# Designs tried in a protein design chat: VH-VL binders against q9h9l3. Part 118

Target 1, 176 residues: q9h9l3
Amino acid sequence: PRKMVAIDCEMVGTGPKGHVSSLARCSIVNYNGDVLYDEYILPPCHIVDYRTRWSGIRKQHMVNATPFKIARGQILKILTGKIVVGHAIHNDFKALQYFHPKSLTRDTSHIPPLNRKADCPENATMSLKHLTKKLLNRDIQVGKSGHSSVEDAQATMELYKLVEVEWEEHLARNPP

## First folded at step 7 (VH-VL)

Design J23 (framework fv_amlenetug)
Fold by ESMFold2-Fast, scan of step 7:
Structure J23 (fold): chain C 176 residues (1-176), chain A 120 residues (1-120), chain B 108 residues (1-108)
Amino acid sequence: as target 1 above (176 residues)
Amino acid sequence: EVQLLESGGGLVQTGGSLRLSCAASGFTFSKYAMTWVRQAPGKGLEWVSAISYDSDYTDYADSVKGRFTISRDNSQNTLYLQMNSLRAEDTAVYYCAKARLAVAGPFDYWGQGTLVTVSS
Amino acid sequence: EIVLTQSPGTLSLSPGERATLSCRASQSVSDNYLAWYQQKPGQAPRLLIYGASTRATGIPDRFSGSGSGTDFTLTISRLEPEDFAVYYCQQYYSSPETFGQGTKVEIK
């Protein structure tokens, strides 16, 4: 039926004291984990805080980075009409300044069966790192210089695939 | 005036548990990363754990991984450190500190510290 | 992790003298994400400098920071009695955040 992709974004700090989260990298993978998009993105505002420890973004990555307006257009063409999987995905959509229909959105931080498989409380918001270690026996986000959005998007897709049948049936009975 | 007030320290036996709290006021707590830094008697500063403004990111020193859990309640302006499986080497003054930025940065304000003594 | 090594361990000086404190990193601290703190006995640390060279709010101009890459310096141009304390450098470039072991500035 519908095509499915997974997304993960990295943000840098802009605005006063770097408190505004602006898109600085976006990775999108298909169902099999193949990379469909992975670009460093230049925010329209001055970067105050690269947040390198979490984002992995450095000043050098902004040289020849794709301007936000162009990157946003490319990303939205990939996302439109597809089921989009992410972890705490509302943050990614906010950074993209984009609304994706709830019926086509899958957030692995809010899927009770996934928490159940990980022996975690169903109503808790678990980190991507924890779920990936517990359910896939894989360590992600182990670098000391920030996260890989490609790695995170791939892990997110694999986590969703563990509960896909059960969760799609749930959503058919309980439409968002 | 920015204020950070730690509580929950005390004497605990090896293998025991303790929860530290840090009450924050005078700034928009939900916009800044928070950290715990400890200092053993007569020793230097050791970073223990950090949490981003939205709790999406947490990190720990290797010496405490698997034993300590950092958390925050932005509605109550409170930072926590749950300490399990305590060891004698965890004996220290524990400081709560505010990062200058939302996810990282130097620590511009510090609490008074709370003493944790772990005895055998 | 990035290891920060401070030198000297102890600096014995008189009021009015210049203090120069060194902090060396085991690998490059990019974007000058290095801070300096002052700690007096029985007190919490106080942020002095961040971004390697930017003074924190309320810090006197006798305190200055310099350096880049792996070599950083804190300078106190003319020591006042209240400046005798332990000083720590800290990097916030790479996780985990790390502190140097400290330099004690004491009265000669």
Scores: ipSAE 0.005, ipTM 0.508, lowest interface PAE 13.6, mean pLDDT 88

Design J24 (framework fv_amlenetug)
Fold by ESMFold2-Fast, scan of step 7:
Structure J24 (fold): chain C 176 residues (1-176), chain A 120 residues (1-120), chain B 108 residues (1-108)
Amino acid sequence: as target 1 above (176 residues)
Amino acid sequence: EVQLLESGGGLVQTGGSLRLSCAASGFTFSSYAMTWVRQAPGKGLEWVSAISYDSDYTDYADSVKGRFTISRDNSQNTLYLQMNSLRAEDTAVYYCAKARLAVAGPFDYWGQGTLVTVSS
Amino acid sequence: EIVLTQSPGTLSLSPGERATLSCRASQSVSDNYLAWYQQKPGQAPRLLIYGASTRATGIPDRFSGSGSGTDFTLTISRLEPEDFAVYYCQQYYSSPETFGQGTKVEIK
């Protein structure tokens, strides 16, 4: 009924000892996997730890990055009113300082049928990398330059599509 | 790299119709909102209409509501503006512009413009 | 709709001088969804600033934007000959999107 998008964000460390996660990149794809948004984002606080091994973010990416306040507004215009798919999506929404309605949120880290198809315990939290390898026979988050949020968003949408019919029916019977 | 080429402008009588086209290349057309902005001779910029990346959202300036229709064909990378019931005050250069966002604004690339002259 | 009023209508300045252009909104433009464009005679507009203060790609650092809420400013620190043009502000916060009426920066 509603349009569906998938989101994945990369965070860098800010605050004392770099322990606060701040948004530094966001990728959004549509139902078919086409990129709707992909920008490096400049946090309002000093970056203490780029977390490059995981985030793929380097200082050079910050030179022309979109300021957090502007990027947040752009992203929220895309997400508002849509079904938003993500993996451990609460982390992305926290980094965006955004509340998305639970009825329009789909978290592939908490969909029991998806774990069942992957021969994993239904209520375990499995990584995106593991589910993608098991169910799509694809290796993501490989290499030495960190994760690609575009690749992760695309994989997340494809994973959701494997259980979409079954899960939408479940949610209609068991509204969040 | 990015190119926007408008066509379809010309001279038309009041009450007539005209269809403008904008051929886009050099970017993923289906990922961005597109807009038409016009400029009457010697006047400023006036936003006319916008369409989201997926055509679900369209919007129009009050001056053209009910007369103009914006549409797009993502398979052909083409934006359209169907103009009906044309008035003398619709005389302007019409620019095709790409929004930076999937939904609307700001406009980072513009075409050369096509002149529409409405006379009576 | 949000009405944008630019002032002054015309700025007459010499190369090397600083230009300060104002744009006022009839109601608050939240999230700093305000852009500035440059237009030369016979040419399409060129995006200079978006998000009130972020320079678009390829725009020289003599151009800067500032402001929030209802009051926004475009500053050109040292006018070059090619900077004499008409400048427009635009809000993309609220539908319909609207442009200011323009400020002409002319020589002398």
Scores: ipSAE 0.000, ipTM 0.477, lowest interface PAE 17.0, mean pLDDT 87

Design J25 (framework fv_amlenetug)
Fold by ESMFold2-Fast, scan of step 7:
Structure J25 (fold): chain C 176 residues (1-176), chain A 120 residues (1-120), chain B 108 residues (1-108)
Amino acid sequence: as target 1 above (176 residues)
Amino acid sequence: EVQLLESGGGLVQTGGSLRLSCAASGFTFSYYAMTWVRQAPGKGLEWVSAISYDSDYTDYADSVKGRFTISRDNSQNTLYLQMNSLRAEDTAVYYCAKARLAVAGPFDYWGQGTLVTVSS
Amino acid sequence: EIVLTQSPGTLSLSPGERATLSCRASQSVSDNYLAWYQQKPGQAPRLLIYGASTRATGIPDRFSGSGSGTDFTLTISRLEPEDFAVYYCQQYYSSPETFGQGTKVEIK
């Protein structure tokens, strides 16, 4: 079977008024939750807004951060040919300026059976924090430092594993 | 430790061209934005141009846009400023400076400066 | 472009006195992307403060920066003879990056 990884990215604001989301950290974990990649990433544009409350990124993290083009190359080598799991994963792929095939993409924010297990409306987009608390009885994103993308990637993989058999069968019957 | 050495300044006639160089050492040159800042005799600091760590982003002051070109050679740790169509008001000491960030930011290290005098 | 206006143009003070230098921006400088530089005659500028309040490496603790938004201040708590120089503020929040016109701190 194809190998599976989970990804979570943190973005900072660049461009006019910080409206552009630029990649500033990426974490990738394997099926068992072991870290395959975790680096702070230096955007090619001046950082206007660190968005620290959500990103956990501070000015100190940009010292010795990996430049975007180098980090992108490393990340894409890990993702290519694998099933990639994420939460609202389109945002991560956009920040990476990367196209990943839909057939190999799994987005835990758009899996109706997962919402059903969490007693949430099937068509709603639920936060990673809410789904993780309801289904794994685990509190994430609770620190003063903002989000841990490693913690978020690990939680995302565990959430997917709860519906993996059911969802893979659904995708086999209804290819994307 | 960190050192920036400008060269290429001199006397040039209006309408002429000049190329400035800045040799960098003591840090990983390819990780940081680099800038040129000038200072006319007895006047204040004026930002001229910036280039990102990978040359993908460049920016210019309106007064030099279309006449000056910033570039860098990461293999040689060297920053350049190609100055064309020079005017008397371009007369200044030109400083090479290292940005603290990869695309811009405060300038934590400066060279000694090189004087450019443009006369008719 | 963001215009930075420094005041006063000249401060005439004696060693041991406190110097307070103002820098006002024509629009908000977000994330405290404001720096202060010292320049002595015939020398390149030296970075003193960045991020509005963070002292650069090797800068004595008598130098401090404060402020946010459009109003920023550089304070030198007790002037030493070597502190008599021209001081510039600089914003790196918005392109083009801009400098103030400078404040000269001179011996009375």
Scores: ipSAE 0.000, ipTM 0.468, lowest interface PAE 15.6, mean pLDDT 87

Design J26 (framework fv_amlenetug)
Fold by ESMFold2-Fast, scan of step 7:
Structure J26 (fold): chain C 176 residues (1-176), chain A 120 residues (1-120), chain B 108 residues (1-108)
Amino acid sequence: as target 1 above (176 residues)
Amino acid sequence: EVQLLESGGGLVQTGGSLRLSCAASGFTFSNYWMTWVRQAPGKGLEWVSAISYDSDYTDYADSVKGRFTISRDNSQNTLYLQMNSLRAEDTAVYYCAKARLAVAGPFDYWGQGTLVTVSS
Amino acid sequence: EIVLTQSPGTLSLSPGERATLSCRASQSVSDNYLAWYQQKPGQAPRLLIYGASTRATGIPDRFSGSGSGTDFTLTISRLEPEDFAVYYCQQYYSSPETFGQGTKVEIK
């Protein structure tokens, strides 16, 4: 049986008008929610917009941050060959400049049974905050200081566990 | 307090086998990459092998590939190094070391080392 | 592999003096993924500096690291008797991880 991890990344704005999303923090947790990786990451490009309200990232976090190229190598060694769970995970993989096999990817923003349990339309893209409140009775991403990627990764893994048996069976019958 | 305690070293003949163990305590063993680093008498440090927190990734120095196997038992908080087809140049103190990051080096904690002597 | 060359091989100094140890890489260790270790006779190595310039927990502030790219330096601002040891640099930027050959700091 393949190992499973959950990932959540925080991005800052780089490039023209700060519209490019660049990796600035990554958290990875195991099946039980224990932290396997949690580092601030220094983008190779100048940071135009810290997006602090959402990312929780400030200039001081960049002082001892792991450079992008090195962080990417470390993160990919953890992800390779594993089932990787995330929420809107395409954005995380894009920031990592990485292509993870679809057969080993689980996106909690696109799992119809999860929306069904939350009394939401099966084809809607629901926020991590909404699903976590509805299904786990837990408030995440509270306040103006930005998100905790550890908290988000942990919530994402717990959400997937609610539908794991049903969804893995579905994927076995309907391979991506 | 983080502790790493190696055992299993000793005298072995050329072509023989030996298994080293490293008992870990004081940290969540299952969250960290672990490594073996050796030091021949009077010489410098040489990285030998590394294993990911979940055993899915292993890596070896070219000098030991095909002969040594690194493994771990997260339920027992123990790291192992199985050494086969031993050569005189494998004579060294073998250190167990913990990666500072969950993934890989540098190494923030080391055991006291265990001496392996390979003779003909 | 990245080859790390340390100089000098032996540094003979008196207590109270400043020690400057060099580590040169055969190719760029661009992201400062360089560490320094201290080893005393009969003991395991002890991590002093990582990320080229960050002191490890419990390491006295007389130890400092600097440099980037291919040239790195470990400085001990004022040698104490317990600082006479062998020092190793290590890069963890590129696999395989490699160590320098060591610099012995001995009493003059």
Scores: ipSAE 0.000, ipTM 0.468, lowest interface PAE 15.7, mean pLDDT 86

Design J27 (framework fv_amlenetug)
Fold by ESMFold2-Fast, scan of step 7:
Structure J27 (fold): chain C 176 residues (1-176), chain A 120 residues (1-120), chain B 108 residues (1-108)
Amino acid sequence: as target 1 above (176 residues)
Amino acid sequence: EVQLLESGGGLVQTGGSLRLSCAASGFTFSNYYMTWVRQAPGKGLEWVSAISYDSDYTDYADSVKGRFTISRDNSQNTLYLQMNSLRAEDTAVYYCAKARLAVAGPFDYWGQGTLVTVSS
Amino acid sequence: EIVLTQSPGTLSLSPGERATLSCRASQSVSDNYLAWYQQKPGQAPRLLIYGASTRATGIPDRFSGSGSGTDFTLTISRLEPEDFAVYYCQQYYSSPETFGQGTKVEIK
C-alpha cells in the first residue's frame, strides 16, 4: 500500500576540527533499485575535512553542488509519507535536519531477522558491507577512494526485501 | 522513442467539466514527475499542475487550484487532468510533459497538445 | 512565486548573426535550476538547455546557456534558418515552476 524508497547519504566534516557531519551527497532509489535522486550537496558551512576515503567527496564535486536548503526540499518531497529504508538511517535524518515517523522508518542495522539470516547476533549493529557480503554475496565499498551512495542505497533496499514480509508483519503486530 | 499523446480536448461551455488524458510510452512512466502546461492562443507557456512519480506530491497554479485535479495511473502509463468549473480564461492548448527527475525538473519530452475551448 | 522576465520581446536578425537572449528572475534560482526551450509555430516546446548551461540531447553546439542567481543568458552563436522561433526560459528551483513570457527571434 505505501511506497518504499531507500536512502544513503555521504557526509563531510565541518565545524571545529571537522568533527561535525554535514550532508554532501544523497542518493535515493525506488523499490526496484532505480535511482530517483543522486546529487552532490553544498553544506552551508565551510568544509574542513572531505573525508574522501569514506565519502568519495572531493573539492571539484562542490563547484556545482546543489545548495543544502534546495536539496533538502527536493529530498523531503521524495521521503514524506513513504516507507524509508536505510542503514544506520538516524545519521542520514540528522544530516538532513529531518524527523521521519518511526512507523515509516526501516533501519537495516536494527532488524533482528536480518542479522539472524547473516549468522550474526540479533541485537548487534552490523555494517552494510558485512550484511551485503553475507546475504547477497556482493562486495560493496571496495577500495579507499570512497563509497558510492547509489550502490549503498541499492544494497540496502535489496537487504530489506529479504525480510520485508516477516518484518512488516512484526511491525503490524508491534507498532513502534 | 519516447511518446506522449494527449486526448480529451474539445469545446465546452463555461461552468462545464472536461477530462484530459496523456498516454505515455517508451520510458518507465512510474519513475518520473509529470506536468500539464497550457498555452492560450497567441500567448506564452503557463504551468498548470504537476504530480510526482508516486502521486504523493501534487501542485497547482493559483488560477486552477480547487477546480483542476491532476492524477496518474502508473499501471496504464496514463496522466490525467480533471477540469471542473471551466472559465473562458482556461481556453488553451494543453501539453503533457515529462520531467527529467522523479519530483521536479525541466521537461525533456512533450506531447503534441490538445485544444480546449471554453465558451459561454 | 518566482517571476521570469525575458528581454528583448522580439529580436530581428539575419541568418549567420549571433543571438543573445536574457532571462531575469525576481529572486535567485541558483545557477542550476533554469531551463531554456524552443517553440516553432504549431509545435510543442523543445528542451534546449537545463541546469542553466547543460545542452539537452541532440542540441547543436551553437546553443549555449550561462548565468547564475537572477541573470541568465541563452546564446545562439550563428543563427541557422531553423533557429527562428520563440524561446522560453523556465525555473524549476521552487514550486510553482514558472516560465518567462518568451522572446521571438524573427528574420530581419
Scores: ipSAE 0.006, ipTM 0.514, lowest interface PAE 12.9, mean pLDDT 87

Design J28 (framework fv_amlenetug)
Fold by ESMFold2-Fast, scan of step 7:
Structure J28 (fold): chain C 176 residues (1-176), chain A 120 residues (1-120), chain B 108 residues (1-108)
Amino acid sequence: as target 1 above (176 residues)
Amino acid sequence: EVQLLESGGGLVQTGGSLRLSCAASGFTFSNYAMTWVRQAPGKGLEWVSAISYDSEYTDYADSVKGRFTISRDNSQNTLYLQMNSLRAEDTAVYYCAKARLAVAGPFDYWGQGTLVTVSS
Amino acid sequence: EIVLTQSPGTLSLSPGERATLSCRASQSVSDNYLAWYQQKPGQAPRLLIYGASTRATGIPDRFSGSGSGTDFTLTISRLEPEDFAVYYCQQYYSSPETFGQGTKVEIK
């Protein structure tokens, strides 16, 4: 199949009361977990809430951050034509204001065989942290300094690799 | 530190062939697109060819299509340019450059170049 | 292909003066796909600006880029002796990637 990458984004709050999620960091890794892209991204709107406990983003990261329009172009060049793996990935695509073909998208929050391996109901939406602990015996998103999008993207790729063969066979038989 | 070292340049007759190499160090070579840019004596920069981090995407200037082939060996951190059917107008300093991104982008690091002289 | 036309061809100035260099594209270029380079005799080019306005690592703040669409500008606010060089713009939006013909900034 086509080349495969995994993506994870961090968002900050913009708009009224910080309710809008705007892209503030994006990490992309290849099949082996090597980093292809990892940049802090400056939203076009004023940041109301850094959401630092979860995003790990602070004002200092915005000083030399790549403007959204530029970062979006860079990211889309990497994603276009590839199988893109993510967890709850449509939130990332929404923040990127981007449509990726469903046939080339793999969402580890909606893969029944993956939940089955984790002893979870196959139609439940499980967190990346839970699946990674259960299936890879690793603790991610630890501490109070925010999450690492690199760590999350790497974990997401490793999780997908556990079910890749059977899920690709399923998709070939049942195209989305 | 990032370092790019070109080799393989020299004097060749029209219709001949040369293979240029670029040895890369100081960064994860397999994560970035690589490019060849040339500069004829006293002239400006001309983009020649690019290759993505995984070799899946390659592209060429119209002036070299069908004659030049770009390739890379990620295990050896080396970029190559195979030049066939050389013409006098191919005479230039050939620079190896690292793209900022995995598939393309502006070129943030450059080698010192290797001179290719094609005589008729 | 997108043709980039730089003007002026030569800019003769003294240290301390402001330099304004133009790059015009034959077709619209996304703001995120135009770069500026500096080249001194016998040396490889050096990336100054990418994404039309983002300074590359280590580039002094006297260098700034602006513009969008077809009209782009590189400004050097106060020329230092080491800034006398040839400057090239480059688009990486559309294949083939293309460079402008260069603007030489020389001592008056």
Scores: ipSAE 0.000, ipTM 0.475, lowest interface PAE 17.2, mean pLDDT 87

Design J29 (framework fv_amlenetug)
Fold by ESMFold2-Fast, scan of step 7:
Order: sequence, then structure tokens, then C-alpha cells
Structure J29 (fold): chain C 176 residues (1-176), chain A 120 residues (1-120), chain B 108 residues (1-108)
Amino acid sequence: as target 1 above (176 residues)
Amino acid sequence: EVQLLESGGGLVQTGGSLRLSCAASGFTFSNYAMTWVRQAPGKGLEWVSAISYDSDWTDYADSVKGRFTISRDNSQNTLYLQMNSLRAEDTAVYYCAKARLAVAGPFDYWGQGTLVTVSS
Amino acid sequence: EIVLTQSPGTLSLSPGERATLSCRASQSVSDNYLAWYQQKPGQAPRLLIYGASTRATGIPDRFSGSGSGTDFTLTISRLEPEDFAVYYCQQYYSSPETFGQGTKVEIK
């Protein structure tokens, strides 16, 4: 079988009024939570809004950041052929301008058994912060300095592990 | 009743080719990964190749990479193994097996196997 | 590649006795993606345990699996005559999938 990784990205605002989300940091962890990749990434477009409260990204992080094209190549080499776990992962793939096969994608924001374990409505889209607090008794995304994509990727992997056997069997019966 | 029926085994010369087939019935074939596992006479089990439910993902043991190709036809419920550049060490009973998961995993049903003998 | 080493190579036991079979991985098999199979002469393997400890459908209670990380065990609590066979462990966590060399459980 294939290796499994978890990903979480941070985006900054580019384009008119900072409304376009551009990749500015990516963290990837393996099944055990060890960091495989964690880099600040320089968008090809001018950054209008660092969104620092949410992203944790500041102007100084961009000085020596890896250019988008190079970072994308590195990231895709890690993701290709692996089961990739994320939370609302479509946003990460959009920022990477990347298509990952649905059969190898696991989105913890859309796994009914995970919501059930957290005493949440099965078809609701629950935040990573809420699920992590309910199921792992940990507070993530705390404070005013922005989120840690490493912390978020680690939490996402641990959440998936709670339902992995059940969900993989469900996917066998109901292929995406 | 789940059934897997292998065919296509036989005698082949070193450097030759064979195509193995596995006809599946009794389950929704298109929902599960499928695999080929081989066993040389008197030896243990060796995983050869796997294919996901949708053919989007395939993988191979290093010993057969570049020589063997796994494929499937979900409309016919059939799994294939195209074997090229055969070597004496490829001599084995080849089993078709159903994975329990969509992309890989433990193998819950197995065919009876088909013998491939490679000689010079 | 994860190498699985089974021990002992052969267990010579009588019906009614307990069999304990070991499987050690060269690297951690995360998520307990480890399975156990039984194979009798001239037959295809039969899945006994998957997920390290979950019995497959139709497998008697006398079979149990345990362990995590790199150290896994298959236990047969009271051997029946039909249990004398070769047993293989298999990891399905990391590509390529690999099998152990097998442990033969034979009659004394």
C-alpha cells in the first residue's frame, strides 16, 4: 500500500483588494506527524494582504521564501502517488494549482464518521479547530499571531487516524 | 459468492511473454483494488503488483518493474497481468487477489492460482 | 521496503496447545496495517487477521492478533487439527507490500 501524508497551506491575499488567495506557506507531515516539508513560498503576484492574523505570515518571511514554481515542484514530488489528507483540502489544491486523484484524497472536513465521533451533525462542515478540541482535547490556532500550518497538518493526520479503518472500508464500498 | 478465476499460465521460454487474466464475480469489482501475488515452488509469498479500483494508481515490485504491466477492465470484471522479458526466477504460481480496500490493503479473497513456468 | 521477519520458522505442537507466532518489521508499520494469512498445501492463502487485531469474516475466535509498530503476534489459543498450516504476515502500509517468510505450524 501507499504512504499517507497530511498537508496544510497558508495563503496571502493578492489581486484586487487582496481577494485572491495565493500560496505562501506549505507544511506536509508523514503518518507519524514528522515534518517532511515546511517552507515559506513567494507568490508570483504582488502581496496586497498578508492576512497575518490567520496565516501567521509577515513581510520578513517572504525575503528568502522559495519561489512558487520551485516550491510547487518540490511539493508535488512529495504528494504524487500518496494518499493525501487535509482539511477543506480543495483550497490547498487550488492554491497549488494541482489536481490530486479523488481516490487518493481524504478531506477531514467531509468525513461523516469523524463528525459523529465529535457529536457534530454528520453532513456539517466543521472547522479543524473544533474537531481537534472535541476529539483530541487540544487547542490549535490559538492567539493573534496566526495559524501554524505544521500544527494544523499534524492535527489533521491525527484526526484521520481516528476513522481511517472505517473510512477506507467505506471508500471501498463507495468509490469516489 | 465471491469467485476469482485465473487463466493464461503455462510454459514459456526465457525472454518470452505471457498475459494472465483473472475473471471476478460475486462482488462489485469496480469498488476494490486488485493484486497479483506469486509463489515460487516451495517458497513463500511475494507481492507482484497492485491496481486501484479506477486504474488511476498502479504499483510493482522492484523485481518486475518495467517488465510487467497490471491492468483491469471494469466493464468485464477482469484483471490482467502482461508479463514481458520473462526470466527463470519468474517461475511461480500466480494468484489473483481482491484487496479489502479501494487502493490497496489486505487481500480477503484469492483465486486458486495459475502456474507459470519459464525455461531456457 | 519494509522487511518482515517471522519467528520461529517452525512450531511443532499438538492439538489443544497454544501457538504464538511473531512478526517483526524492519521499520514501523503505522496504522496497524498488518495482516495474517493461513495457507495449506495446494491451496491459496486465507485472510485471518487485518489491521493487526481484527478477525476477518468467518475466522474462529481462537485466532487473535496483537501488537503495533514493529512487533506483531498471532495467537491460536487451542490448536485444532485443521490449524496445522503455514502462516504469513503481510504489511500493507508501505509500498512495496511485503510478506514475511512464513512460520510452519506442524504436528508433533
Scores: ipSAE 0.000, ipTM 0.469, lowest interface PAE 16.9, mean pLDDT 87

Design J3 (framework fv_amlenetug)
Fold by ESMFold2-Fast, scan of step 7:
Structure J3 (fold): chain C 176 residues (1-176), chain A 120 residues (1-120), chain B 108 residues (1-108)
Amino acid sequence: as target 1 above (176 residues)
Amino acid sequence: EVQLLESGGGLVQTGGSLRLSCAASGFTFSNYAMTWVRQAPGKGLEWVSAISYDSDYTDYADSVKGRFTISRDNSQNTLYLQMNSLRAEDTAVYYCAKARYAVAGPFDYWGQGTLVTVSS
Amino acid sequence: EIVLTQSPGTLSLSPGERATLSCRASQSVSDNYLAWYQQKPGQAPRLLIYGASTRATGIPDRFSGSGSGTDFTLTISRLEPEDFAVYYCQQYYSSPETFGQGTKVEIK
């Protein structure tokens, strides 16, 4: 059986006007929600905007952060060959400069049965916060210190588990 | 040139609702965070709410949380503030402002403001 | 929340003089996420400085910002007639975003 992990990344703004989203933290949890990886990551470019209220990243976190190339290698070793669950996961993979096979990727922002369970339009892109509140009766991404990527990864895995059986069955009949 | 034009302000009774709009032009609206900042008559600036370029992140001042909802329509270049359960202390000029970055401030361009008066 | 306290409340000065405006935070504003705005009567605020010390586009060299942590300063090296206005500091480091109460720079 293929192992399954959930990932959530925090990005900071680099490049002109801070428009480029660069990886600054990555959390990976296993099927049961146990943390496999959680590190602050130093972008190779100057940070223009820490986006602190959402990312939770501060300048102090960069002092002992793992350089991007090293962190990327560690993360890819965990993701390779596994089913990877994320929310709007394209952004995480882009920040990692990584291609993960579509057949092993599960994006909770694009699973119609999940939206249906939340009484939302099937083709809408709903936020992780909204889906978690509706389906798990739990508030995430609260407070002044920014989001916890561990909390987000754990919530993402729990959301996927609600539709896992029906969605895996759908994917087996309709390969990506 | 960057322009932000607020509309929807007016006189409303306590407990009422009002929706403010901000029409943006002169920049790529979908690339920047947007905010609402208010100013009560003769008082200073008070930040109300912000929304990221993609609507994934929203934030609210505690005084308006649960009553106000910020939203945006990137296809129409328009920012909204839905104001419910209005109170006398919500009386202020409401400014629409553009954040300098995709997710957060500072606010580099501002509209002229729209007056909201809440009376009992 | 981070409370920003500006001092003095009012500065009475003449054109050509130096203005020094203080903004103190109740907690450290990390990463220099502090901005300064100018507001004239009947007008919207205008961004002057962000990142504590970076001048916004089109802002004259006479405006400068400095400071870090809890203590920040806006300096206008040589007041021009158009500089008499109310000035606000703002932190965008922590939620909720907060503004100082303002310093009025008025003609003596």
Scores: ipSAE 0.007, ipTM 0.545, lowest interface PAE 9.9, mean pLDDT 89

